# Ledger of designs, part 10: VHH binders against WD repeat-containing protein 55 (WDR55)

Target 1, 353 residues: WD repeat-containing protein 55 (WDR55), of Arabidopsis thaliana (Mouse-ear cress) (o80775)
Amino acid sequence: MEIDLGANAFGIDFHPSTNLVAAGLIDGHLHLYRYDSDSSLVRERKVRAHKESCRAVRFIDDGQRIVTASADCSILATDVETGAQVAHLENAHEDAVNTLINVTETTIASGDDKGCVKIWDTRQRSCSHEFNAHEDYISGMTFASDSMKLVVTSGDGTLSVCNLRTSKVQSQSEFSEDELLSVVIMKNGRKVICGTQNGTLLLYSWGFFKDCSDRFVDLAPNSVDALLKLDEDRLITGCDNGIISLVGILPNRIIQPIGSHDYPIEDLALSHDKKFLGSTAHDSMLKLWNLEEILEGSNVNSGNASGAAEDSDSDNDGMDLDNDPSKSSKGSKRKTKSKANTLNATNNFFADL
Key: E = the ipSAE of ESMFold2; O = the ipSAE of OpenDDE; V2 = 0.75 times the mean of E and O plus 0.25 times the DockQ between their complexes.

## First folded at step 2 (VHH)

Design n12a (from n12 with R27F S31K S57K; framework vhh_sonelokimab_d1; at its last look DockQ between E and O 0.22; V2 from the best seeds 0.00; counts 0 for: pae E 7.2 > 2, placed apart)
Fold by ESMFold2, look of step 2:
Structure n12a (fold): chain B 353 residues (1-353), chain A 123 residues (1-123)
Amino acid sequence: as target 1 above (353 residues)
Amino acid sequence: DVQLVESGGGLVQPGGSLRLSCAASGFTFSKYYVGWFRQAPGKEREFIGAISSSGGKTYYAVSEKGRFTISRDNSKNTLYLQMNSLRPEDTAVYYCAAQKRYFSGYTYEYDYWGQGTLVTVSS
């Protein structure tokens, strides 16, 4: 149910069809673990993917390859079966790359520390789109496949909507008065939910992105660094107090705890069959939580539902078009303003932990 | 503008003590993990230790065994390094640094850096 990775992880992703999970580590390594129904975790592969932190990981090509992104500004593709380097984009971004998501079967999106978002064709290994809507690090991205729109959050306190069909930034929110850290699309594409550093969830109506339509404050003051859509009415939060929670949206409420770490949550992901939730945190641990067992033992019908105010800001057809994304993604922010590309032989921070 | 300003450096005799301060401005100090590094001439910057945003946890490089103590005062936006039993090999420029999310000894994980304060240990 859990394993010590030997270093803190930034990102986690599950193989789309088999029982494999990948983690990108602060020391630049990529780890691949095999798990089974009894939560047995065995390291299948360890790859020295990057010279600096491996900030994001994603399976591509039906799980045949893993893409990693790093603070060293590079993006690397690794063959899952052999562990061999397939492609290396040494200067994929001009700045540290913090986040990756799958967009289509053949495209991925990456975001960097200075607010640049790029879309990559994985077959041609080339950048097909670039969006520069933000003035600070990209914190989260999610994709609305039916409309081909990418929703992006940033430490600059704004959300943007990047239209892949027109290659334009279609919308950008006003400053929300806090950093936006995470994002999901819910309610069949009608709502966009953002986690913030002060712990408020901001609910935006699709197409009405200038300001949020509702706020959910019950997680405050603990930053919401990770959001993961469970279904159209519920999401999973990961907060800097180490708590992982099931949260209902409209009605807004904390339904139940799911699990915890002793340190801030960094990333969350669901296994391909949705039986397991994977979590990483600042404790060098990868934990797998058996969601079927945890949610089966719960009977949450009614409670103190805060934020019961009706969300009537949506006119359902403004910029609303299509589905929620099938998956959310979040990378951790780490900016380096000092010299890059020197791996410090004297770095032994974790010896004191 | 984000700024970290170290102070308290200077000349000290071997076996002496020194307390460094780092004054922070331009960001929400209480939300940041902060740490100390040092760099001797001609060497790479090396990690000394870090302290959590609340001050509840401190972590030190394996080379330290209680000679150095890191603390912070969030009401004054200040990070401190108390150094005892100083040796000539502690001569270096000492830097404070801040990052949002992780305890790390890796320099590339820190977002903000001070300009450094020189500590010279000699008789």
Scores: ipSAE 0.045, ipTM 0.529, lowest interface PAE 7.2, mean pLDDT 82
Fold by OpenDDE, look of step 2:
Parts: structure tokens; sequence; C-alpha cells
Structure n12a (fold): chain B 353 residues (1-353), chain A 123 residues (1-123)
């Protein structure tokens, strides 16, 4: 299904538990659309959130609120039900805010066009951390919750790793002439994958961020502007040629196309149940792809290629070997008492600040 | 200092062609999307089209598609606008602009602007 938003969208996000999708538009509007498997997208809400482009949107507070970031340097929180403004940080950044991600239940991260990353407490509405490792726009962010590390990509051609526990930049990759545009963590935290301007996927091993460990070039020369993790072995790519692809990581391969736009892909998101993929492009279109159907159809076509094994009827005369049934040995059931260590990880992250 | 300097404007007859140039300096031109706008007297500034940093992708306003062509030479830090089949309604000041990441027809998305060059289409 698809809908014309009336203006180009920069970012989309799905509600975490209901069939709602939010879109931030270039004209400053925030739209909410309801969708059903058998129905068209219906706009439930239109909010003038910003005076300039709404570049990023994220559901927070279990979907009760939406945070938007704008070219006007502000961050806004909007109530999903009422459309009312909950909070507005007018000067959240010194430059246009380009990206938002959820970090924890009560924290978000933002990145701006000058390379500044900020961490926000959504309850206190305050900045808890600031990182200035980059010299160009923040293009993408992803968070490793186990290690409390933020991975950041930039137009400056570098990746950085920010440690939220120490409030320090731990690592930064070597300078590349290619802009890093998107980033995901895969393989159970062992790999970081970056999309680039030239269409190469750069694979980094976790902890070794100076240089990439591998390169996947099959999407080149089209820029990979969006990366979306499907699972630990597969990601979805959005490229500047408008093509959305399912891509396997290690082994690296294009698995299949998912869909396309006529214009460069801007953003990708998954529904709460992973049944739908949402996509926006440098057009005014929001498209929802039935990802479940697309993936099921691919499994059916792989099964029929195995059937032509010719049953050569070799009549091999199975000799009757009488093998004798014998002995019963009573192997001892060692009761290893696995102590259930109740990891009460109440990570009071903010207690020591 | 960042500069965008348009050139190539002038008087042209209806049906004629003109090529505009925009010379960029003071920033890494090859990392920016760059585009063309125009503003006729008494009208709002309107988007013509833009080109990606590498030059691999172009985007045009619907009204200008097929008549105007945008190109760039990153080695020369120069943006071009080839205009064909010019009409009196194309009379305007033409501006080049630069931005970091997006195809956009909105003026507020652009970081840098030229001073403009006048194009007059008249018999």
Amino acid sequence: as target 1 above (353 residues)
Amino acid sequence: DVQLVESGGGLVQPGGSLRLSCAASGFTFSKYYVGWFRQAPGKEREFIGAISSSGGKTYYAVSEKGRFTISRDNSKNTLYLQMNSLRPEDTAVYYCAAQKRYFSGYTYEYDYWGQGTLVTVSS
C-alpha cells in the first residue's frame, strides 16, 4: 500500500504496539497514518510540528509520544493521542538536527549537520552527554545497549564509537573520502555495517573500528542511504536508485529486491510485528510493503529447484544382516544443579551523575 | 569564505538556449548537493533542480523536466544549468545553492546561496 504525503518525508517510525506510522515532512509537518493489512493508509493526524523540515521522528514512551527533530535546530515532543505539544527544545542544537534514535526507555540521541551528537533524558528534558568527534553531518546512529555504546556515522567519512558510561569517544575510524550514510549492528553485536555514498557496505568487527574488515560492493555505485536490520544475518538497504533490497551479511549477497521508488530512498522502518516495511523517498510517497508475504514467496521458489533429482532405481539387494540387540548399560544421571543467577540488572544508569 | 558565483545570464530570444555556470569556493564542493533556483519579479523563489554530490543523480521540478539539464564538474568546483527552449516566463534571476544531503526544493534546506544571474527571455 502507498499514500501521497503531500510533501517529501525525511523520516518515518512505526508505533511500537499499534498499526500507526509517523512521518516527518520537509514542510515541517508531522503526519500519523493508520494502516491495516487489507486497507489503505489513513491519515489520523496532521501536526505543524516545525517551521522548517522535520528531519527525524521517533516514538517514545511506549508510543505515547513522538519526538521530532528539525532543520530549525529544535527537538519537539508531541502527544500521539491529542497531537498536543508536550515539550519543545528550541535550541537543542546549534545546527540543523539530522537524526534521532532511541537509546533507552528514557533516553534518545540526536545528531546535527555539524557533527554534534547529544544524548537526552526524555523525562528531565535535558542533555546528559555531548560528543563532537565529527566534522560533518551526522548521517546515522545505532546503539549497542549491552555495552552502552553509540555508533555514529558521518558525512566526514568516519565512524565513531561513543561510550555513554564514560562520556568519551572511544574509537574513530580512519578518514575515508566516501561519506558514511547509514549504520547497523549485526551478528549479535560482532559486526557493524555502514552504508556509503559509493554504494559499498563497509563491515567492521566490533572493537576494531580503525579500518573495515570487509567490503561488500554489489550495491555500488548507488549510495546506500538507509540500512535497516531485519535479523542478525539480514538487512534491508535503501539506495539512491530507489531500490529496496534484502541483503545477507556473511555471506554477503543481495538476496532479493523488496520494492522500489522512482526516487532515492530516504528512510526505512519496520512495523512493530515486522509484517510491514515502511519506506520513504525523495518523492512524497510513503509505501508499506508486506514483508511477510514477500519473504514467504521467496521460500517457495527456493524449494522447487531441489526436486529434479532423478530417482535412479538402483535395485541394491539389501542383505539381511542379523545384527544382535544387546546390552542396556545404565548411564548415571548426574543432576547438575544449574544455579539460576537472577541478574537483577537494575542498571540505575543515571544514579552516579 | 564560502562563495557561489553565478554567470552566463543575459538576454535570449524565445526558443533559444542558455548555459549558466556557478563557481563554488570556500567549501568542499564535491560533498554537497547543489541546485538551481529562480525568482521572477514579484514571485517567490522556485526550485528548478538539484544534483547529488557525485553527480550521479539529478532531481528536477516537474515543470522543468526535459527542458533543463543540471550537471557538475567537481574538479572545477562548478555547477551548470543548460536551459533549452526558453520562454518569456523563464525570465528570472537564477540562483545556485548548496546543501549537504538531500534533494530538496525548499530554500531553507540550502546552506549556501549565490547572488544570482539575470536571464531575460524576450523578442
Scores: ipSAE 0.496, ipTM 0.787, lowest interface PAE 1.1, mean pLDDT 88
ESMFold2 (binder alone), look of step 2: mean pLDDT 85; pTM 0.864

Design n12b (from n12 with R27F S31R S53Y; framework vhh_sonelokimab_d1; at its last look DockQ between E and O 0.32; V2 from the best seeds 0.00; counts 0 for: pae E 6.5 > 2)
Fold by ESMFold2, look of step 2:
Structure n12b (fold): chain B 353 residues (1-353), chain A 123 residues (1-123)
Amino acid sequence: as target 1 above (353 residues)
Amino acid sequence: DVQLVESGGGLVQPGGSLRLSCAASGFTFSRYYVGWFRQAPGKEREFIGAISYSGGSTYYAVSEKGRFTISRDNSKNTLYLQMNSLRPEDTAVYYCAAQKRYFSGYTYEYDYWGQGTLVTVSS
């Protein structure tokens, strides 16, 4: 099922308990859609949230509110039921805010174009932590709640591990030879998987962040802009050729296609019950893929068999106690100087496919 | 210094062909989405198309599909626009632009712009 949003979407997130999906659009709008098994995808609400692109969206407070982040440097909270603005942090960051994640029930993390990461208390509406480990845009973040550590990837080609207990950057990788675009934690916390601009997945062992332990190259040369954990053994990739794939990790392989857009994939999310995969791309489309049907059909051909024993548990002895962070400096920075901002409908015509 | 320099513009007859080039310097060209825009007199700047980092994916405005071809050569830091079957309404200043993070037809998403090259299509 799919719908033309009327403008390119950046962020997508599913309501934690009901059949709602939110999208943040390049024109600054926030859209809410209701979906059901009868293949209907209907816009329930449209909110003019920001004056510039709405680059990230997350449900908070058990789905009662939506937090959005924007190129206008602000973070906004909107009431889902009424569409009313409930909080506005006009100057949350010094530059465009590109990413948001949920950290705990009362905290979120945001990342900007200059490599700044901030942790916000959603009740007090205040910044509790600030990390400045990167010199290029923040591309992805994921949280390890058992250790209170945030894993951050950046266009500077490094990942960092930010310790919320100590308020310090605990580790930073060496330059990986390419920009890191996306990140997930897999294998019950033992592996960190990063997508890169050239299409390689880099696998890091937890606690050994100086360099990766393995590489998976079968998606090259297409950048892996989005990663989404399906379970501890499988993830979903979104690439700049518009292809969405199910990928196995250790053993590393492309399992099957899931779906496609004709343009680069921007974001991926799973519905609360994991029945649907939502995708956005640079084609102004929101697509929902019925994973239950797609994966059920493929399982007929798979056959249940044990594979090679590639899942090693030796990393538990080498946890990141006494870790020394690796630091690297790179000059790969985006410049966001004065924009030729037209924001005209003419720039949307490639979305009319 | 970051520079994008278009060349290859000029006068061409209707039905003719023209190839524009855009030479890039001062940044890592192979890590940017790059694209072409044009602006006819009295009109807003309009998106023509863009090409991914490796050149593996190309994207065109619907109205321009089939007549124009975008390509890049990362070893020469150069973006190209091959224009065929040119019409008088294609008369415009043509701009190349580069954007590191996002494919977009929105001008405000592009970090670097060329100064433009004039293409005139007239009988």
Scores: ipSAE 0.080, ipTM 0.525, lowest interface PAE 6.5, mean pLDDT 82
Fold by OpenDDE, look of step 2:
Structure n12b (fold): chain B 353 residues (1-353), chain A 123 residues (1-123)
Amino acid sequence: as target 1 above (353 residues)
Amino acid sequence: DVQLVESGGGLVQPGGSLRLSCAASGFTFSRYYVGWFRQAPGKEREFIGAISYSGGSTYYAVSEKGRFTISRDNSKNTLYLQMNSLRPEDTAVYYCAAQKRYFSGYTYEYDYWGQGTLVTVSS
């Protein structure tokens, strides 16, 4: 399914538990669309969130709020149900904010056009960390929760690793002539994958960020502007030719196309149940792809190719080997009672506002 | 200083062809989407088309598809617009523009603009 948003979208995000998708638009509007598997996208809300382009959107607080970042240098929190402004950080950055990600339940990260990264406590509405490792726009971020490390890509052609525990930049890659445009963590945290301007995927081994360990070039010469992790072995790419592809990592291969736009892909997101892929491009279109159907159809075609060959008539002479029924010893089922510690930490964060 | 300088404009007869050039300087040209716009007298600036970083992808306004071709030479820092089958309604000032990431048919947030070159289609 698809809908014309009326203006270009720069960022999209899905609600974490309902069939709702948010889009930030070039004109500063935030749109919310409800979708159904059988029908159409319906706009439920339109909010003038910013004075300039809304470049990034993220659901927070279990989907109760949306945080948006703008070229106007501000970050805004909007109530999903009412559309009301909850908080507005007017001067969140000194430059246009380009990207947002969720870090923890109460923490988000933002990156701006001059290479500044900020970490925000959503409860305190304060900046907890600032990193200035880059000399050009922040193109992408991803968070490794186990290590509390933020991986950042930039138009300056470098990747950095920011440690939120120490508040220090731990590593920065060597300069690349190509801009790094997108980033994901794959293989259970062992690999970092970056999309580049020339279409090469750069693979880094975790802890070795100076140089890439591998390069995947099959998407070249088209820039990989968006990367979305599907699972530990597969990612989705959005390229400047408008093509969305399913890509395997180690072994590196293009698995199949998913869909396309007539313009370069801008952003990709997965629905809460991973049934749908949302995509935007340098056009006014939001497209939702039935990812489940697309992936199921590919499995059916791979199964039928293997069945034709082995009619080899092997005359298996039935030697009657007398299998003596040796005695089934009763192995004792030790019931290890794994105590399910129900950490119900319902941190009701926004109760006092 | 960043500059985009359009050239190749002029008077052409209906049905004629013209090739415009845009010379870029003062920035890393290959790191930008680049494209063409035009503005007729008394009208809004309209998108013609754009080309990606390496030239691997081109996209055009629906109205211009098939008549106009955009290309780039990164070694020369130059953007081109080949216009064929020109019509009187194509009379406008033609602008080249550059944007790092969010290049679109909208005139918002463009990083750099040329001064424009006049194309007049008249009998």
Scores: ipSAE 0.646, ipTM 0.843, lowest interface PAE 1.1, mean pLDDT 89
ESMFold2 (binder alone), look of step 2: mean pLDDT 80; pTM 0.833

Design q05a (from q05 with S31N S103F; framework vhh_7aqx_2; at its last look DockQ between E and O 0.11; V2 from the best seeds 0.00; counts 0 for: pae E 11.6 > 2, placed apart)
Fold by OpenDDE, look of step 2:
Structure q05a (fold): chain B 353 residues (1-353), chain A 120 residues (1-120)
Amino acid sequence: as target 1 above (353 residues)
Amino acid sequence: QVQLQESGGGLVQAGGSLRLSCTTSGFTFSNYYFSWFRQAPGEEREFVGAISGSGGYTDYADSVKGRFTISRDNAKNTFYLQMNSLKTEDTAVYYCAKGSRYFYYKFDYWGQGTQVTVSS
């Protein structure tokens, strides 16, 4: 199913327990849509949340509230039932806020255009941590709850690991010419996967963040703007060519397409029951994909390929044929030598200035 | 290094048409918003229009709506301002700007500008 939002959406999120999806729009509006497997998307609420673009949306407090982040540098909490403003942090950041994630039941993280990451207590409505490891926009964040570490990607071409227990940046990757656009943790916390501008997925081993351990290039040259973890072995990619794909990690492969937009993918989210995938793009469309049906259909097609091994009982006629031994020959060693040329060129360029 | 360069400015008669180009380098073109601005002598710089790098979103000032069109070519890392039905009031230095990934009202880089003169 799909709906025209009337404006481009940047961020979407699903309610954690009901068939409700929220979208933040470029004009600063927050929309809520109800959906059903058998029905079209219906807008239940429209709120003018921000003066500028609503870039990120997250349900909090078991879905009772929605937090939105904006280019106006503010973070807003809206009551889902009434649409009323609960809290407004007008100067949450010094720059436009790009990303929001849930960290704990009472904690969220935000990232802005200048590389600042902030951790917020949603009850106290206060900033508990600030990290300034990056020199460009925060493109993505994911949280490792067991270690209390936030993994952050940036337009500066680096990944950072922020430790919330020590309030320090623990690690930062080496500079890449490619912008890092998205990030997920997979393989039970052992791997970090980043989407890049050139379409390469960078795989990092947990604890070794200086350089990637592997590269997956099959999505290139299209930028991977969105990554969504489906399970420990599979993720969903959204690319600038508008294609949404199911991708396996280790072994790295494109498994199948899920869907597409006519424009670059902006955001991806899963419903509370993982039956639906929501996607937005630069076409003002919200699309909901029946992920369950898509994944089941792929299993049926893989099962029917195994059945046609017809037991052709080809008769084992036993012909005996015998004989012979023959021997020989040794042939030759050829040595060819070719030459070691030594070219020494010591160019001493940097001496004099 | 991020660079923006305007071209296509010049003298045109009222009612005529002109196409400006802004060539960009040093970043992924499709990931950002781009804008056109203009500044007439003795006036403040004003917004003309904007486009997303993907081309899926455009916005225009009311003063140019229906006359001006912004387009882009990702392969050339270039976006354009097609100006039709030009008026003497459209005389200005036109500037292109790079916006943020998510919104075109935030600008981090500017071109040097190109002069557009509309004669009566």
Scores: ipSAE 0.014, ipTM 0.349, lowest interface PAE 8.5, mean pLDDT 86
Fold by ESMFold2, look of step 2:
Structure q05a (fold): chain B 353 residues (1-353), chain A 120 residues (1-120)
Amino acid sequence: as target 1 above (353 residues)
Amino acid sequence: QVQLQESGGGLVQAGGSLRLSCTTSGFTFSNYYFSWFRQAPGEEREFVGAISGSGGYTDYADSVKGRFTISRDNAKNTFYLQMNSLKTEDTAVYYCAKGSRYFYYKFDYWGQGTQVTVSS
């Protein structure tokens, strides 16, 4: 099922318990859509949330509210039932806010174009932590709740681990030779997987963040802009060629395509019951893919239980491949690299370039 | 080495047409936005138009919409600016630029420029 949003969407998130999906659009609007299993996808609400692009969206408070972040440097909370503005943090960051994630029931994390990460208490509407480990845009974040650590990736080619208990950046990787674009934690917390601009997936062992333990190159040269954990052994990739793929991790392989857009994938999310995958791309489309049908159909002719339980291991199997991170081209100094923002394409970047 | 090389500039009469080329090397052509800019004497560089890495998205400045067309040939690692119905105010040095995946207005690399002169 699919619908033309009328403008490109950056962020997508699913309601935690009902059949509602939210998208943040390049024109600053927030859209809410209701869906069902009969391929109905209907716009329930359109809200002018921000003055500039709405780059990230997350449901909070058990789906009672939506938090949005914008290139206008603000963070806004909107009541889902009424569409009314609940809170507005007009200068939440000094730079465009690109990324939001849920951390705990009462906290969210945001990342901006210059590498600043902030943790917000949603009840008090205040910043509880600030981390400045990165020199370029924040591209992805994921949270390890058992250790209270935030894993952050950046266009500066590094990941960092920010410890919320100590309020310190605990670790930072060496330069990976390419921009890091996306991140997930898998294998019951033992592995961190990063997508890169050249299409390589970098696999880090938890706690050993200086360099990756393995690399998966079969998606190259297509950048891996979005990663989404399906389960502890499989993830879903969204690439700049518009292809959405199911990928196995350790053993590393492309399992099957899931779907496609005509243009680069912007974001991916799973519905609350994992029946649907939602995707947005540079084609102004929101698409919902029925994962139960797609994955069930793939198994009908396979009598083998996949059974391979590589839910180990933090040993150095990755070193057996004699791999180093590929060198990325060392380009010009970039001040900002964020999701596409065509509405403001002429502002403030011309003079010295 | 990342390289961008413009060609195809020259002198043309008002109302005429000209096609500029930008040949690229040293990077994966399909992964990036590309843009054309122009700079008239004494002015800042101004955006003319952009095309996505896949070729499926284009954007144009209002001043050139309907007259200029951007296209690309991924097999030749080249993108083009077809300029029709040229006006004297289109006189400028035209630059091609490599953008990022997200920003066709933030540029890592520029060409050397090619002069376009539109005479009355």
Scores: ipSAE 0.000, ipTM 0.317, lowest interface PAE 11.6, mean pLDDT 80
ESMFold2 (binder alone), look of step 2: mean pLDDT 81; pTM 0.827

## First folded at step 4 (VHH)

Design v03 (from n12b with S104L T107P; framework vhh_sonelokimab_d1)
Fold by ESMFold2-Fast, scan of step 4:
Structure v03 (fold): chain B 353 residues (1-353), chain A 123 residues (1-123)
Amino acid sequence: as target 1 above (353 residues)
Amino acid sequence: DVQLVESGGGLVQPGGSLRLSCAASGFTFSRYYVGWFRQAPGKEREFIGAISYSGGSTYYAVSEKGRFTISRDNSKNTLYLQMNSLRPEDTAVYYCAAQKRYFLGYPYEYDYWGQGTLVTVSS
């Protein structure tokens, strides 16, 4: 299911418990859409949130509020039910705000065009701390809740790790030779994966942030503007060629395509139950992808013999829907036990005899 | 200091072709989305097209798709616009523009602008 937003959306986020998705648009509007499993996608609300582009959107307060960040340097909290403005930080940053992330139940982090990261108390509506580790725009952030560490990526080509308990920058990478555009934490907190402008994924080992431990180059030369963790071994990439891919990490491989836009991907988000993937791109479209249907009947986590043996306790667990006793369909016998079996299962409606 | 310098404009007959160039300096060109805009006499600035960092993706205004082709050469820090089947209505000052974060046709999101090059399409 898809809908034309009327303007390009820079950010999307899904409600934590109900079938709502919010989109922040380049014209400053905030849109709220209701979706369902019957392929319904309907705009419930349109809010004139900002006078310049709305660059980031996050649900907070168990989904009662939406926080938006803008090129106008403000952060706005909007009530989900009414669309009413409930808090407005008019000069939240000195520069355009690019990114927002939930940190704790009462804390959010924001990053701006000049490399400033601010930590906000949502109850006090005040900045509790700022970090200035970066010299160029903040592109992405992710949070390790177990250690209370914020991982930040920047157009300056470095990644920083900020300890929110001590309010100190604990680590910063060396220059990666490229801008870092996106970031996720995977492998039960052991790996940090960054997307780059040249289309490389950089893999950092937790605690060893000076340089990456590994590189995945199969997406090059298309920039990886969006990264989204699906599980501990798989992530979803959104690239400037419009392609959305499911990628396995260690072993590193493209597992299958998920979908596409005709224009560069801007943002990716997962629904609260991980049944839907939302994507936005420079085509003004919001698309929702049914991941249960797309990933149905595939052994996406089955690696080669060596990789399967090394990861036998994590991703060799049979995610294939064909192992479900309720599944009635039986395909042709598996003659070729290659990674091609996953793509054939998901991109065709077929009857193998 | 950031500069974008357009060249290749001039007088051309209807049905003719022109290739515009935009030379960039003072910033890391390969890390910017870059595009073309034009402004006809008495009209607002109009988006033509934009190209991604690698050149792998292009975004065109619907009315210009098929006649105009945008390309870039990151080794030369140069943006190009190939214009075919030119019409009198294409007469305008052509501007190149660069933006770091967003691959968009919105003028207000572009960080850097050239001074423009005049294209006149007449007999």
Scores: ipSAE 0.264, ipTM 0.640, lowest interface PAE 4.5, mean pLDDT 83

Design v04 (from n12b with S104T G105S T107P; framework vhh_sonelokimab_d1)
Fold by ESMFold2-Fast, scan of step 4:
Structure v04 (fold): chain B 353 residues (1-353), chain A 123 residues (1-123)
Amino acid sequence: as target 1 above (353 residues)
Amino acid sequence: DVQLVESGGGLVQPGGSLRLSCAASGFTFSRYYVGWFRQAPGKEREFIGAISYSGGSTYYAVSEKGRFTISRDNSKNTLYLQMNSLRPEDTAVYYCAAQKRYFTSYPYEYDYWGQGTLVTVSS
């Protein structure tokens, strides 16, 4: 199902418990849509949230409020039920705000065009921490709740790890090969995956952030502007060619396409029950993809073989934390390849040809 | 220092064609979305089209989709606009612009701008 928003959306987020999706638009509006399994998308609310582009949107307070961040340097909290303004931080940042993530039930993180990251207490409506590790725009953030550490990516081509308990930048990577555009944590907190402008995914081992431990180049040369974790072993990529793909990490592989837009992907989000993937692109469209239907499949490629049926999805769903492909759920069917890094090297070699 | 320098403008008769070029320097051209805008006398800047980092995706204003083609050559740090079937209403100063992070049709979202090249469509 899909709907024309009338303007490009920079951010989308799903309500944590009901079938609602919010979109922040380049014209400054915030739209709220109700969806259902009958392929219905109905706009429930339109809020003139900002006078400049609305670049990020997140549900907070168990879905009772939406926070939005804008090129106008403000962060606005809006009541979901009424559309009324609840709180407005007019000078939240000194520059345009690009990114917002939920950190805890009472904490959000924001990042701006000049590399500043701020941590906000949503109940006290105050800034508790500020980090200035980067000299270029903040592109993405993700949070490791077990250690209270924020992972930040930047257009300066580096990743930083910020300790929210000490208010200190604990580590920062060396310059990568290109701008870092997106970031997720996978493998039960052991790996950080970054999407780059060159189309490479960089894999960092937790605690060893100076340089990446592995690279996945099968999406090159298309920039990976959006990354979304599906589970501990699989992520969803959104690229500048408009293609949305399901990708496995360690072993590194493109599993299948999920969908496409005709223009670069802007944002990706999962519904509360993981039944739907939402995507936006530079075509002013919001599309919802039924993941339950798309991810149904057979693990027998050439037809039904003698013996018991395997799992309907082809992945190992986080069953191991190393890159040995023999440990995957279907390792015996893919036994000709010995190592994930060998598979990656072979795939990269043939992709370049 | 960042520079965008347009060239290829001039006087052309209705129905004619022009190819505009924009030479970029002082930044990593291959890592920017770049686009074309025009401004007619007494009018606001109007979006024409933009192109992704690799050139794999193009975005056009609906009114210009069939007549104008945007392309880029990252090896030459150059952006192009091929203009066909030109009309008197295409008379404007044409600007190239660069945006670091995303496609947009809004002028205020662009980081760098050229000085413009004049295209006059007249008999």
Scores: ipSAE 0.200, ipTM 0.593, lowest interface PAE 5.2, mean pLDDT 83

